VHH binders against Mitochondrial amidoxime reducing component 2 (Mtarc2). Designs and how they scored, part 35

Target 1, 303 residues: Mitochondrial amidoxime reducing component 2 (Mtarc2), of Mus musculus (Mouse) (q922q1)
Amino acid sequence: GTVAWRRTRPRRRRQLQQVGTVSKVWIYPIKSCKGVSVCETECTDMGLRCGKVRDRFWMVVKEDGHMVTARQEPRLVLVSITLENNYLTLEAPGMEQIVLPIKLPSSNKIHNCRLFGLDIKGRDCGDEVAQWFTNYLKTQAYRLVQFDTSMKGRTTKKLYPSESYLQNYEVAYPDCSPVHLISEASLVDLNTRLKKKVKMEYFRPNIVVSGCEAFEEDTWDELLIGDVEMKRVLSCPRCVLTTVDPDTGIIDRKEPLETLKSYRLCDPSVKSIYQSSPLFGMYFSVEKLGSLRVGDPVYRMVD
Short names: E, the ipSAE of ESMFold2; O, the ipSAE of OpenDDE; V2, 0.75 times the mean of E and O plus 0.25 times the DockQ between their complexes.

## First folded at step 14 (VHH; framework vhh_lunsekimig_d3)

Design dd7 (from cc3 with E106H; at its last look DockQ between E and O 0.01; V2 from the best seeds 0.00; counts 0 for: banned pattern HYF H106, pae O 15.1 > 2, placed apart)
Fold by ESMFold2, look of step 14:
Structure dd7 (fold): chain B 303 residues (1-303), chain A 121 residues (1-121)
Amino acid sequence: as target 1 above (303 residues)
Amino acid sequence: EVQLVESGGGVVQPGGSLRLSCAASGFTFSDYALYWYRQAAGIERELIARINSGGSTDYVDSVKGRFTISRDNSENTMYLQMNSLRAEDTGLYYCAAGTYDWETGHYFQYWGQGTLVTVSS
C-alpha cells in the first residue's frame, strides 16, 4: 500500500502547486509603444521595473491632456525603446532617434491628463520629444508625459467603483492593474482557430508562462513567482487594440478579436463587468514585492 | 451629452419609505451596469446596490431586505425603493453607470450629482 506523509511545517496553511515556468517578461515603458523583453525585473506595487525604467510610466497625450493609444494611432506600436540606466532611446520608422532623460527637471509642467475618463497627473517630457511624436504621427500636436511616484495614481476605487471586493492598489498608466499575465498555451490554442496567426505581442502581457494547459491561468488566484506574491484582480477584456499588428502598425479591426468573441465571452453572471468583451489573460495586483526572472517556476498558492 | 439625474430625495422619519429615481440620457442605457452609492458626511462614497445589464442585483448587507434596486430600460430609468429607513441611511445618494467600451478600448463610469436623503425624527 501507499504511505502518505504530511508536512509538519507552518507552510501547510499555504500549499504550493507549480503550474508553469516564466518564459518571457515584458516591460512597456511608454503606453501603446513597443515592449522590451527583459530577463529579470523588480515587481513593485505599481508594476514592473527594470533599473529606473517602469512599466507604463510614460504616455502620449494630446495637447489637452487626453490619452492617445494604439487604437487611435496604431503606429505607436512601432516606436522602439532601448533601455539605458538613466535614459530612454526612441526609434521609429522614418525617424531619427531621440534620447530623453528618465529624471525630468522639476520645473517641467505637470499636466492634468485624462485616461479612460479619469484624471491623472503627468510631467511634460519636453518640447523635443513632443515634436518628435508630432512629426511621426502627423495627425495633430502630441506630447509625452511621465508619471512619478510623488503623484497620485488611479486607485482600485476609481478604476472599479462597483467592484468593492477588489484589493486596494494603485496604477500609473496601465489599464487596470500592475501586472498582466498570459500563458503560451492560450496563444497556441487561439492560433489553431485563426487564418492569420498572431503573436503574443498583440496582447501586451508583462509575464508569459509556459508549461500549463490552455486557459489554465483563468483559474489562478494567488501566485508565487520568485520572491513575488500576486493576487488575481480580473480577467483581461480585449478590445480592437488586439487587432493592431505589432510588426506593421496596421489595425485589422476584426481579427483576432472576432475569433476570441466566438469562445471567450464571460459567464452571464459577470456580464456587468465584461459586457460583450472577450477574455484573454489575467490581471494581477502585487501582494509581496520582490524580483522575478525568466526561468522562474510559477506556483499557485492554495489554502 | 451623457447625463444621470437623481430625484426623489427628501426628509423622512425613521421607519419610513422613499423611492429614488435616476433618469439617464446620452448613452445606450441597456448596455450598462447601474449603481447606487451613498455618502454620509465625512465618509467616502460607498456602493450600496447594483443591477447588471441582465437585471441581476446585489446589495451590501446593511440594506438587504430593505432596499430594492430596479431598472426600466424602456424609460432609461433606474430606481431605488428604500423601506424601513434608519438614521444611518442619511446621506447623498448618487447613481452611476459603467461599462467597458470594446471599440475605444477604455473603461468609463458616469456619475449623477446626488440627491439628499435625511432620516430624522
Scores: ipSAE 0.000, ipTM 0.217, lowest interface PAE 13.1, mean pLDDT 85
Fold by OpenDDE, look of step 14:
Structure dd7 (fold): chain B 303 residues (1-303), chain A 121 residues (1-121)
Amino acid sequence: as target 1 above (303 residues)
Amino acid sequence: EVQLVESGGGVVQPGGSLRLSCAASGFTFSDYALYWYRQAAGIERELIARINSGGSTDYVDSVKGRFTISRDNSENTMYLQMNSLRAEDTGLYYCAAGTYDWETGHYFQYWGQGTLVTVSS
């Protein structure tokens, strides 16, 4: 069998051009709960990591395993999380503090969960925290589940079956991709159009970039940040979740989503992907693992 | 009609200097980020320099310290001062002006036709 020596095309020396600076980094340990601002993060193939805590590896579910987000329970955004070495501390208005171990016993039950029509596993975090969320939300019985690396994530093929050209990656409970990025300039632009200004927390990005033009991030295909290489996946289609006030937990269902719809609709050529959803922010996959920090320059890799 | 017209290209010896100009018309120049691209023979077009609407500049590593991008909003003109030119700098140089489209919501760029820069001994 003639071993076709795939001539490794000499890696064309990619040119780097700075396009901005990392101004903020957020991790969201629990999906739809409050983000944790961090100065440094590891970027893994499945998303951001700080110590033992991974972005969106926890999720609130109904007893039947269906995902619960701030779309259904807007008050979830008021749950604050403190990261410790071995524990997560949860706080919410009117609730007593609860402490959860990051590492769960292997004997804890594994649930079949469902996110946006796709199946995924989650380990139960126990009755205590389940009761905590149930008491806080007061609508129905809830459970908290944790994803672990022994489980199979949701693959790109399943997430975007019609988009075969996309990179192959796997995610736990993030909606679409491992990394979500928004520029400060884009937010500023949006706010010039709004009566009530919104802050970046409305959009729940992982990385915020300063120093670029509004929506310039739409042009970024490959990025180098710290020692992390990222590749663009798709634009972020926005939904009603963007209308949840991160400070009050009140859902407006209109702004800023309606304003975004007025000037940030996708090109007709890609309507099959985004439909009527306005675009705000960019999704990236991690091509080279590493670390990044607030203050790091953001480079565009150009051929 | 939107127009970007490059000028200043030509033949120069290694180590020499050249100044490119790009004259813009038909749009609000001051609101746009400005770019210089170049394309060598057989190679894809590459971004080499950028200046945003606020005057902040960025360069690719290969031209950093040698090239300077600038803008004159009063004249609707952008410039690229090229010093210490090398053979590898040979190519067609394009100017571009970019912003987002209010109708489509996407970032777009206007492009010039390009000016040829040849660095040869």
Scores: ipSAE 0.000, ipTM 0.196, lowest interface PAE 15.1, mean pLDDT 91
ESMFold2 (binder alone), look of step 14: mean pLDDT 81; pTM 0.793

Design dd8 (from cc3 with Y100R; at its last look DockQ between E and O 0.02; V2 from the best seeds 0.00; counts 0 for: pae O 14.8 > 2, placed apart)
Fold by ESMFold2, look of step 14:
Structure dd8 (fold): chain B 303 residues (1-303), chain A 121 residues (1-121)
Amino acid sequence: as target 1 above (303 residues)
Amino acid sequence: EVQLVESGGGVVQPGGSLRLSCAASGFTFSDYALYWYRQAAGIERELIARINSGGSTDYVDSVKGRFTISRDNSENTMYLQMNSLRAEDTGLYYCAAGTRDWETGEYFQYWGQGTLVTVSS
């Protein structure tokens, strides 16, 4: 049977060391838009899921299919999302709310899109929501697209052509990995260095961990949380997008990024991966699917 | 302008050795991952070896134990030491250098023109 197909793989006895506790879980249905805090989530090989809503399975694009970023349109961070049975309800300053069905007609146009240096497809969400975003952002015509499981995502080999040793996975519209994790302690440490304090939402993590030392997540390779096993992909390199205030939609363009550059640059031995981008948080792939919740212990899996 | 220039190719007997060099200019050499690819007639170019900025290496199974990639950042030069050569190693060998622009997410490579290695009796 199918259960036995993994038995040719060496089975390791793994010691567990608790390193912290899950303090918050976020899902970001629409890329660059406001996240939704949840108390429990499924963790799929393509990222977090709550019911039929999946992390970064929607994105706003220009008419030519190129992703619009919060650098170009920082007010995207102010678009809030409410989950209702089979629907997303979107709200934004100065706008009437709009309701978006999660399941789209199969006949809706499939766009050739581009995000974070790679091509990917997206199904058009219709003219009503396209006009809504266009009216909100005002700078040009925009459309909303949705990824679905019949489409090919962006694979590890395409995402990281120079790191052939990385484990295989696939993502829809996340930048680089299915799961993004930061500790509360790392944010507290960063805030001791800043004039204007920032909150975790600047960094858009999926999982926030309490009860560890600052930057300890830099050392975590394999994790067990609830039923889920995760494996490190890479550190998360940060760019100017981290300077968008999630409460105001104002882009600073300098902080917290410049402060991060002062103490979070990579070791020269991995400069070919990260260049001059500062590192804050960790990317993970999902090795064993399952569920996790706020309050779950976070374990390192060690030999 | 960016340049990658391969040298050291030639004709060698089976079981013999060659050392390929790739001289680089026009970019900060130490900041790039470096690669060797090979292309046999009529088939797709294949990656055979990689070395990152810190010297960590990866190889395709068919060359493990026979080929060694290395870099000298002070000379802006990458090398491929090829030992125990076989007829199947015949092909055009390219060096490449790659990095990512984290502002845009674009990952790109610069390519050399190639150097020919022929393994024959």
Scores: ipSAE 0.435, ipTM 0.716, lowest interface PAE 2.3, mean pLDDT 90
Fold by OpenDDE, look of step 14:
Structure dd8 (fold): chain B 303 residues (1-303), chain A 121 residues (1-121)
Amino acid sequence: as target 1 above (303 residues)
Amino acid sequence: EVQLVESGGGVVQPGGSLRLSCAASGFTFSDYALYWYRQAAGIERELIARINSGGSTDYVDSVKGRFTISRDNSENTMYLQMNSLRAEDTGLYYCAAGTRDWETGEYFQYWGQGTLVTVSS
């Protein structure tokens, strides 16, 4: 077997330029539920991790395994999560709190789930929490599932079959990428155009960056934050989920999405990727695993 | 035909100011990110300023606070305002317009012919 000596391209001394500072970090244990603000996070190949809790490794599904998001059930955004050593505590309006273990028994059933047309596995979190979500949402029977690291995630090849140039990564229940980043300045810009101001929670980023200009993040290809190296994957195409009020759980279906469409459409050359979706935020993959903290400088790596 | 034409270069004293222009034609200017590069004698061409289609700007540290990149989509023209010029700013300045290649993900850029900026006392 001809060992193709991958000529390690001499690591060109990459120059670092500070472009901002980490101002917020959010993990979303359950997809479409409230984020948990953290001061420090590990950044893994599959996304952010805080202790034993990983970003978007839980998901609400129908009994048939189909994904449920705030697009269909906007009230999901009102479910708050408290992280404790070995437990998640869930709270929602009109509900009693429920506590579920982070580690599930191996005997719990594994479901075949489906996200945006792709198949993925999920371990059932039990009847109690299933009933909790069912009672809360009151529309149909639901289940909560957890991704197991022993399971196969969704690969870039499957997520973006027409985009062969993208990095190879794997995700559990995130929509597109391991890490989602938005600048504060971009939000400020957007809000100058809105009658009703929106907060960052509308867009559910993992990392918020301060100290840069509006949409400067669009120019960032490679970043160093703390010990983490990230590479841009794609811009974040926005959908109707951005019109869900994170405080009320009411879906507007118009703002801020319509405003974004008015001035944040993609380049015509990449319409095949983003279609008519406006762009707000950036997706990143993790090139070097590590940790980052609120207050860390954000560096752009330039050749 | 795609064309980028730089203008505004010349000789200026240290501490002086100069404004470069780049007139574009043959493509949808508003859809492209715009760039200024410079090349000093014996040195590789370097990116010094960038402005995306949304108007967000980025600068290398050596020019930050002194140079300003801007664009006028109505005129299909980009500018580089250069203040507090230094001897080390001497070089050939190029404008470029770029977009991401859909198939490869690589940026494709159109280039101007360059305009010479000389800072000398």
Scores: ipSAE 0.000, ipTM 0.187, lowest interface PAE 14.8, mean pLDDT 91
ESMFold2 (binder alone), look of step 14: mean pLDDT 80; pTM 0.784

## First folded at step 15 (VHH; framework vhh_lunsekimig_d3)

Design ee1 (from cc8 with F108M; at its last look DockQ between E and O 0.56; V2 from the best seeds 0.00; counts 0 for: pae O 7.3 > 2)
Fold by OpenDDE, look of step 15:
Structure ee1 (fold): chain B 303 residues (1-303), chain A 121 residues (1-121)
Amino acid sequence: as target 1 above (303 residues)
Amino acid sequence: EVQLVESGGGVVQPGGSLRLSCAASGFTFSDYALYWYRQAAGIERELIATINSGGRTDYVDSVKGRFTISRDNSENTMYLQMNSLRAEDTGLYYCAAGTYDWETGYYMQYWGQGTLVTVSS
């Protein structure tokens, strides 16, 4: 049992200030594939969950176990996922649909995978779906792997070895944290600076918040949404993945990333963390497990 | 070309002190997190000390209170002050500089060749 040492801060009567409303919730079952919009989600220590499907618990890998993302295969963003009771249905342009069981046999092979320079395990989802991705992407042989809670995730210590002050959490295949949040206002602000407007899907958040000012989310340390308590981890540093068009799968490699770089660079004091990456969105860990829904008020917890 | 060169290793008696240095070149030193690792014979290499670009430090429990990691950005050098040395501190000590490439999604680390520290009576 991974004893998550929750430092029980003495429950000082925290004042709640509403800062916004949940306007959208997305779960991304397969890393770099299309998100699924949901009305309600459970928030677990490792991220969002809808039924038996967990956010970014599936990942496409090369045969050698290395992670494949939309950075290398931009067309991954065109793979749509339908959630069913016990199955995932995958669809993509030019492909026949494929149905995958959510629960895999324990006899399926476990692979040693590598993402972001770290090792992690993944259970093979079988030859059929492997061939499906291989046929779809047409570049090399791929496999699909699934993380399960019996496996060891990537810990904060490994993710951020120089940042000992960060919360202790564990993730499967998410980049940095269990929950990713962006405000609508921030997107609006960005779009005022772009010739070609971009959608929220470019940035692949889990939670979208309305009713706040642009980049107000940068100031949120502790949030209460529904019965979920979240704590800020880091800002989201953006990379070339943000330049992949979610509708076409075409990678621009410039916008909106260049525009973001022009006005959303980090403070020099935290350059060690973010380097030259522009910041857009916020990462959160889950401090109190629960559920949230679209339409829920977002509260800032203030001491 | 990125280079890290450790120095200051040697033989010391238990309870003694050593100061290791790591001279860096070929990259923007001030932007990197810095690390000291050590590898004892027959044991896997372990991270023992970290200092980020902002100067925040972290240590493994076994060296807390005895070892101090520091950096001089003007000289592109990191240090490890080791006090109250023990036999179990014997090993090859490596300095490393790390950065995260957000474009590729890889954490990159550069390593030195190591300097030997022997604690023996």
Scores: ipSAE 0.014, ipTM 0.320, lowest interface PAE 7.3, mean pLDDT 91
Fold by ESMFold2, look of step 15:
Structure ee1 (fold): chain B 303 residues (1-303), chain A 121 residues (1-121)
Amino acid sequence: as target 1 above (303 residues)
Amino acid sequence: EVQLVESGGGVVQPGGSLRLSCAASGFTFSDYALYWYRQAAGIERELIATINSGGRTDYVDSVKGRFTISRDNSENTMYLQMNSLRAEDTGLYYCAAGTYDWETGYYMQYWGQGTLVTVSS
């Protein structure tokens, strides 16, 4: 329903319109690795957090510090993560499990890393997990690095130099924004157009919303979920990563991306942002911190 | 293949006006964001105005109300109308065009060679 807000002068009342319900919450501790579904989460200015585990605060890099994603190494999507006290447990096909401590010694090397043409720091997670990823991927030597909040993240102005109107935020290793959201209805609609249906995990959202029309999230600007307020950043442009099967680690390079290109291209007025990349889901920044959970109503805030 | 060519620079008195042009070729002009930068002697280039593919404009505070950026997609040309010029506006003015490559995740820009604006009494 609609509720009223009061503001200091000029006096305005904001109205809330329920647009859906949170049906799933995902955290992806290691960039490109399998997500973890959770029932509740904290929503920080740098993304979702469950206890000490933060969304995309870990990434796999080459020895020279350049990032590695499922676009280059699709089998990363098969690395399963369990959240335990003060550590992550990693599993992958053909591998013994490995335990990764969340708190790293301050003496561990800090790497100069490169992510989407931007410099960012990462603390080395040690030789054992580096060897584990190297053995799993087999193509070259790899390392795992971790971000912490004492390091400088990638700012909005560095991520989007041409979009000076966007609100300020920072991210660690997420592609573009602290929070990514898709509706279930949008996936259902996409699947009616595909020969082989795909799962939501192809798209790696943090928040999944039920109870709205397909692509209704395209119109959502400011959201209230629980006591968390979020503001739209941009639509999520899709690339070949969406063609990696999360169950097999096989990259198709064609579907569902080609189907999305047939009906999800941007308006010409924003071609400078999106070019020919199809749009599916929305990026949000966090304006008011708090917690949210599966089952929370999702409200659009309207003047 | 890509070219950006500025013109319209010159010497003006304080309080005067100039109109800069940036002629573009070698890319789909209407699909790019466009920019004016300026560089005073001994200082890094600074972004002063932007216009996106849909015509949305933004300016730094020091030029708001005095400078107007515009684009003509049919002529592949961007303009900067500069009014009420001041001594601190003296510098080399560059046009630039930029876009995102979401397949590789990189932002990229193309640059002109610059046109000199001198505001002196």
Scores: ipSAE 0.319, ipTM 0.701, lowest interface PAE 3.1, mean pLDDT 89
ESMFold2 (binder alone), look of step 15: mean pLDDT 81; pTM 0.789

Design ee2 (from dd4 with F108M; at its last look DockQ between E and O 0.72; V2 from the best seeds 0.00; counts 0 for: pae O 3.8 > 2)
Fold by OpenDDE, look of step 15:
Structure ee2 (fold): chain B 303 residues (1-303), chain A 121 residues (1-121)
Amino acid sequence: as target 1 above (303 residues)
Amino acid sequence: EVQLVESGGGVVQPGGSLRLSCAASGFTFSDYALYWYRQAAGIERELIATINSGGRTDYVDSVKGRFTISRDNSENTMYLQMNSLRAEDTGLYYCAAGTYDWETGHYMQYWGQGTLVTVSS
């Protein structure tokens, strides 16, 4: 059991201030594939969960174990997923649907994978789905792997070796943190600056919050949503992935990223973390496990 | 071309002190996190000290209170002050500068060639 060292902060009577409302929740079972909108989710130490399906616990890899994302294969964003009790159904343009079991046999091969320069394990999901992705993408041979809780995830220490002050958490195949949050107002603000408007799916958040001001989420340190307590980790640095159109799978490599760079660069004091990447959205860790729903109030916890 | 060059290594008696330097060139030094690693004979290389661009430091337990990492951005140089040296501190010491490429999703580190520190009576 991954002992998440929960810093037991003394339970000082924290005041709650409502800062917004949950307007949307997305889970992304397969990294870089289409999100699944859900009404309710469990928040675990490693991210969101709906039933047996966990956020970004599946990943497409090359045969050598290297991660494949929509940065390299933009059409991945067109793979839709339907959640069932025991199965995932995958669909994509020009493909027949394929059904995958959520639970894999223990006899399935475990691969050594490479994700963002770090090693991580993944259980092979079988030849059928491997061939499916290979046939869909038509560039090279691919495999689908699944993370399970018996495996060691990527720790904060490895993810951010220079940032020792960050919370101790572990993730499977998410980029940086267990939970990603963006406000609707921030998107509206961004769109006032764009010729071609973009939708929230460009940024692939887990939680969308309404009822706050643009970029107010940047100021949130500790949140209570439903019965879940979350703590801010970092801002979300944006890359070329944000330029992939979620409806077409076309990457333009410019917008909205260039626009974001024009006004959302980090403070110089934290340039070592974010470099030249613009900031849009917030990363959170889960401090208290629980569940949240669309429509739940979002509270800031203030000492 | 990115270059990191360590200096200051040598032989010292137990309880002694050394100051290692790492001169950097070929990149924006102030934007990088800096690291000291060491590798003892027959042991895997280990991270022993870190300083981020903001000056925040971190140490492994074995060197806490004895070693101090610092940086001079004006000189593009990082330092490791080593006090109260022990035999177990013997090894090849490497400096590194790290940055994260968010486009590719890779954390990149540049390394020096290392400087030998020998603690012996």
Scores: ipSAE 0.027, ipTM 0.486, lowest interface PAE 3.8, mean pLDDT 91
Fold by ESMFold2, look of step 15:
Structure ee2 (fold): chain B 303 residues (1-303), chain A 121 residues (1-121)
Amino acid sequence: as target 1 above (303 residues)
Amino acid sequence: EVQLVESGGGVVQPGGSLRLSCAASGFTFSDYALYWYRQAAGIERELIATINSGGRTDYVDSVKGRFTISRDNSENTMYLQMNSLRAEDTGLYYCAAGTYDWETGHYMQYWGQGTLVTVSS
């Protein structure tokens, strides 16, 4: 055939294999703060969204713009967020609630922030919420910043210069990818190995899948859920942040991380990516935007 | 102390070949991704080739098919075989080694001092 004919060929069709069912969907508006469980969500190229609230589009920073996570300030996990159309309502132990608008004045300062070794912008959310976090955490002055779609995110080339085979995408304040997924079975298996059981919120996934075998998600390359198509990026390396109890805000520093290290270390061939960090869960990029909901079948797309 | 030392640079005619070496010490060589970067006069340093701990390689389009990156973990040495050299390949060539530190959130990279490659008639 001719070059014109080949350019008009439809994309190759894939077969679907159901591997499970969506059992939970979580959005974490503020990095390291408590998640919000939702029944339905939009899935954008920069992550999950409900109305105007987007996954990890807010983060707490020091005055100099460096990020703060629950690794440094474990009590961040106790900050709860109520989703509203134009406002976020924050609550935390010992604090009066605070309400802040999602739409910020364009005149608010844009900070040069530092996140996971990379520069990223954030618009200041104002002095009132900055004082709120400062009073709550008490260790130094803090500010809250918000990412918006007019700003440049962190690209895969900057995040992973040695992994040029990865699809290019951008993230705001998530560590690695727009979507994080883990199975219920993987958590059940982990809990059989622990003296003190942990819950899924230790691991902060966006999508939780039931109906598969433990660690089956390690094999999933391309998924269809509802209207959304997703492609595997990397396994999720785990660090000491995983040891923060989401109910108490107390960091253990050892478990469940040490148990994960006993059986979830990477193959030597990818040690340059993961080193000694254990792997638990999967990161995905979004190939086809759309919506998904609790109860949707999860399909693996196969050749 | 971490050290990366390049060798093998020099002057060659267009169409010629060179083999660069990068000898490493002070870290667990087999656990790192390795890189070659190139810096031409007046231009920012650019990544041209990479090889991960499992031997997966990748190249920028301008060198693909002409350059080959390789590693010898038993000798703690990385190589760049450069064939069919062109004037545009002239520059300082740096080796680098890098990994991810998931506890601190830093991508970490060690650098060599560079070796000059000049392609001219």
Scores: ipSAE 0.392, ipTM 0.752, lowest interface PAE 2.6, mean pLDDT 89
ESMFold2 (binder alone), look of step 15: mean pLDDT 82; pTM 0.795

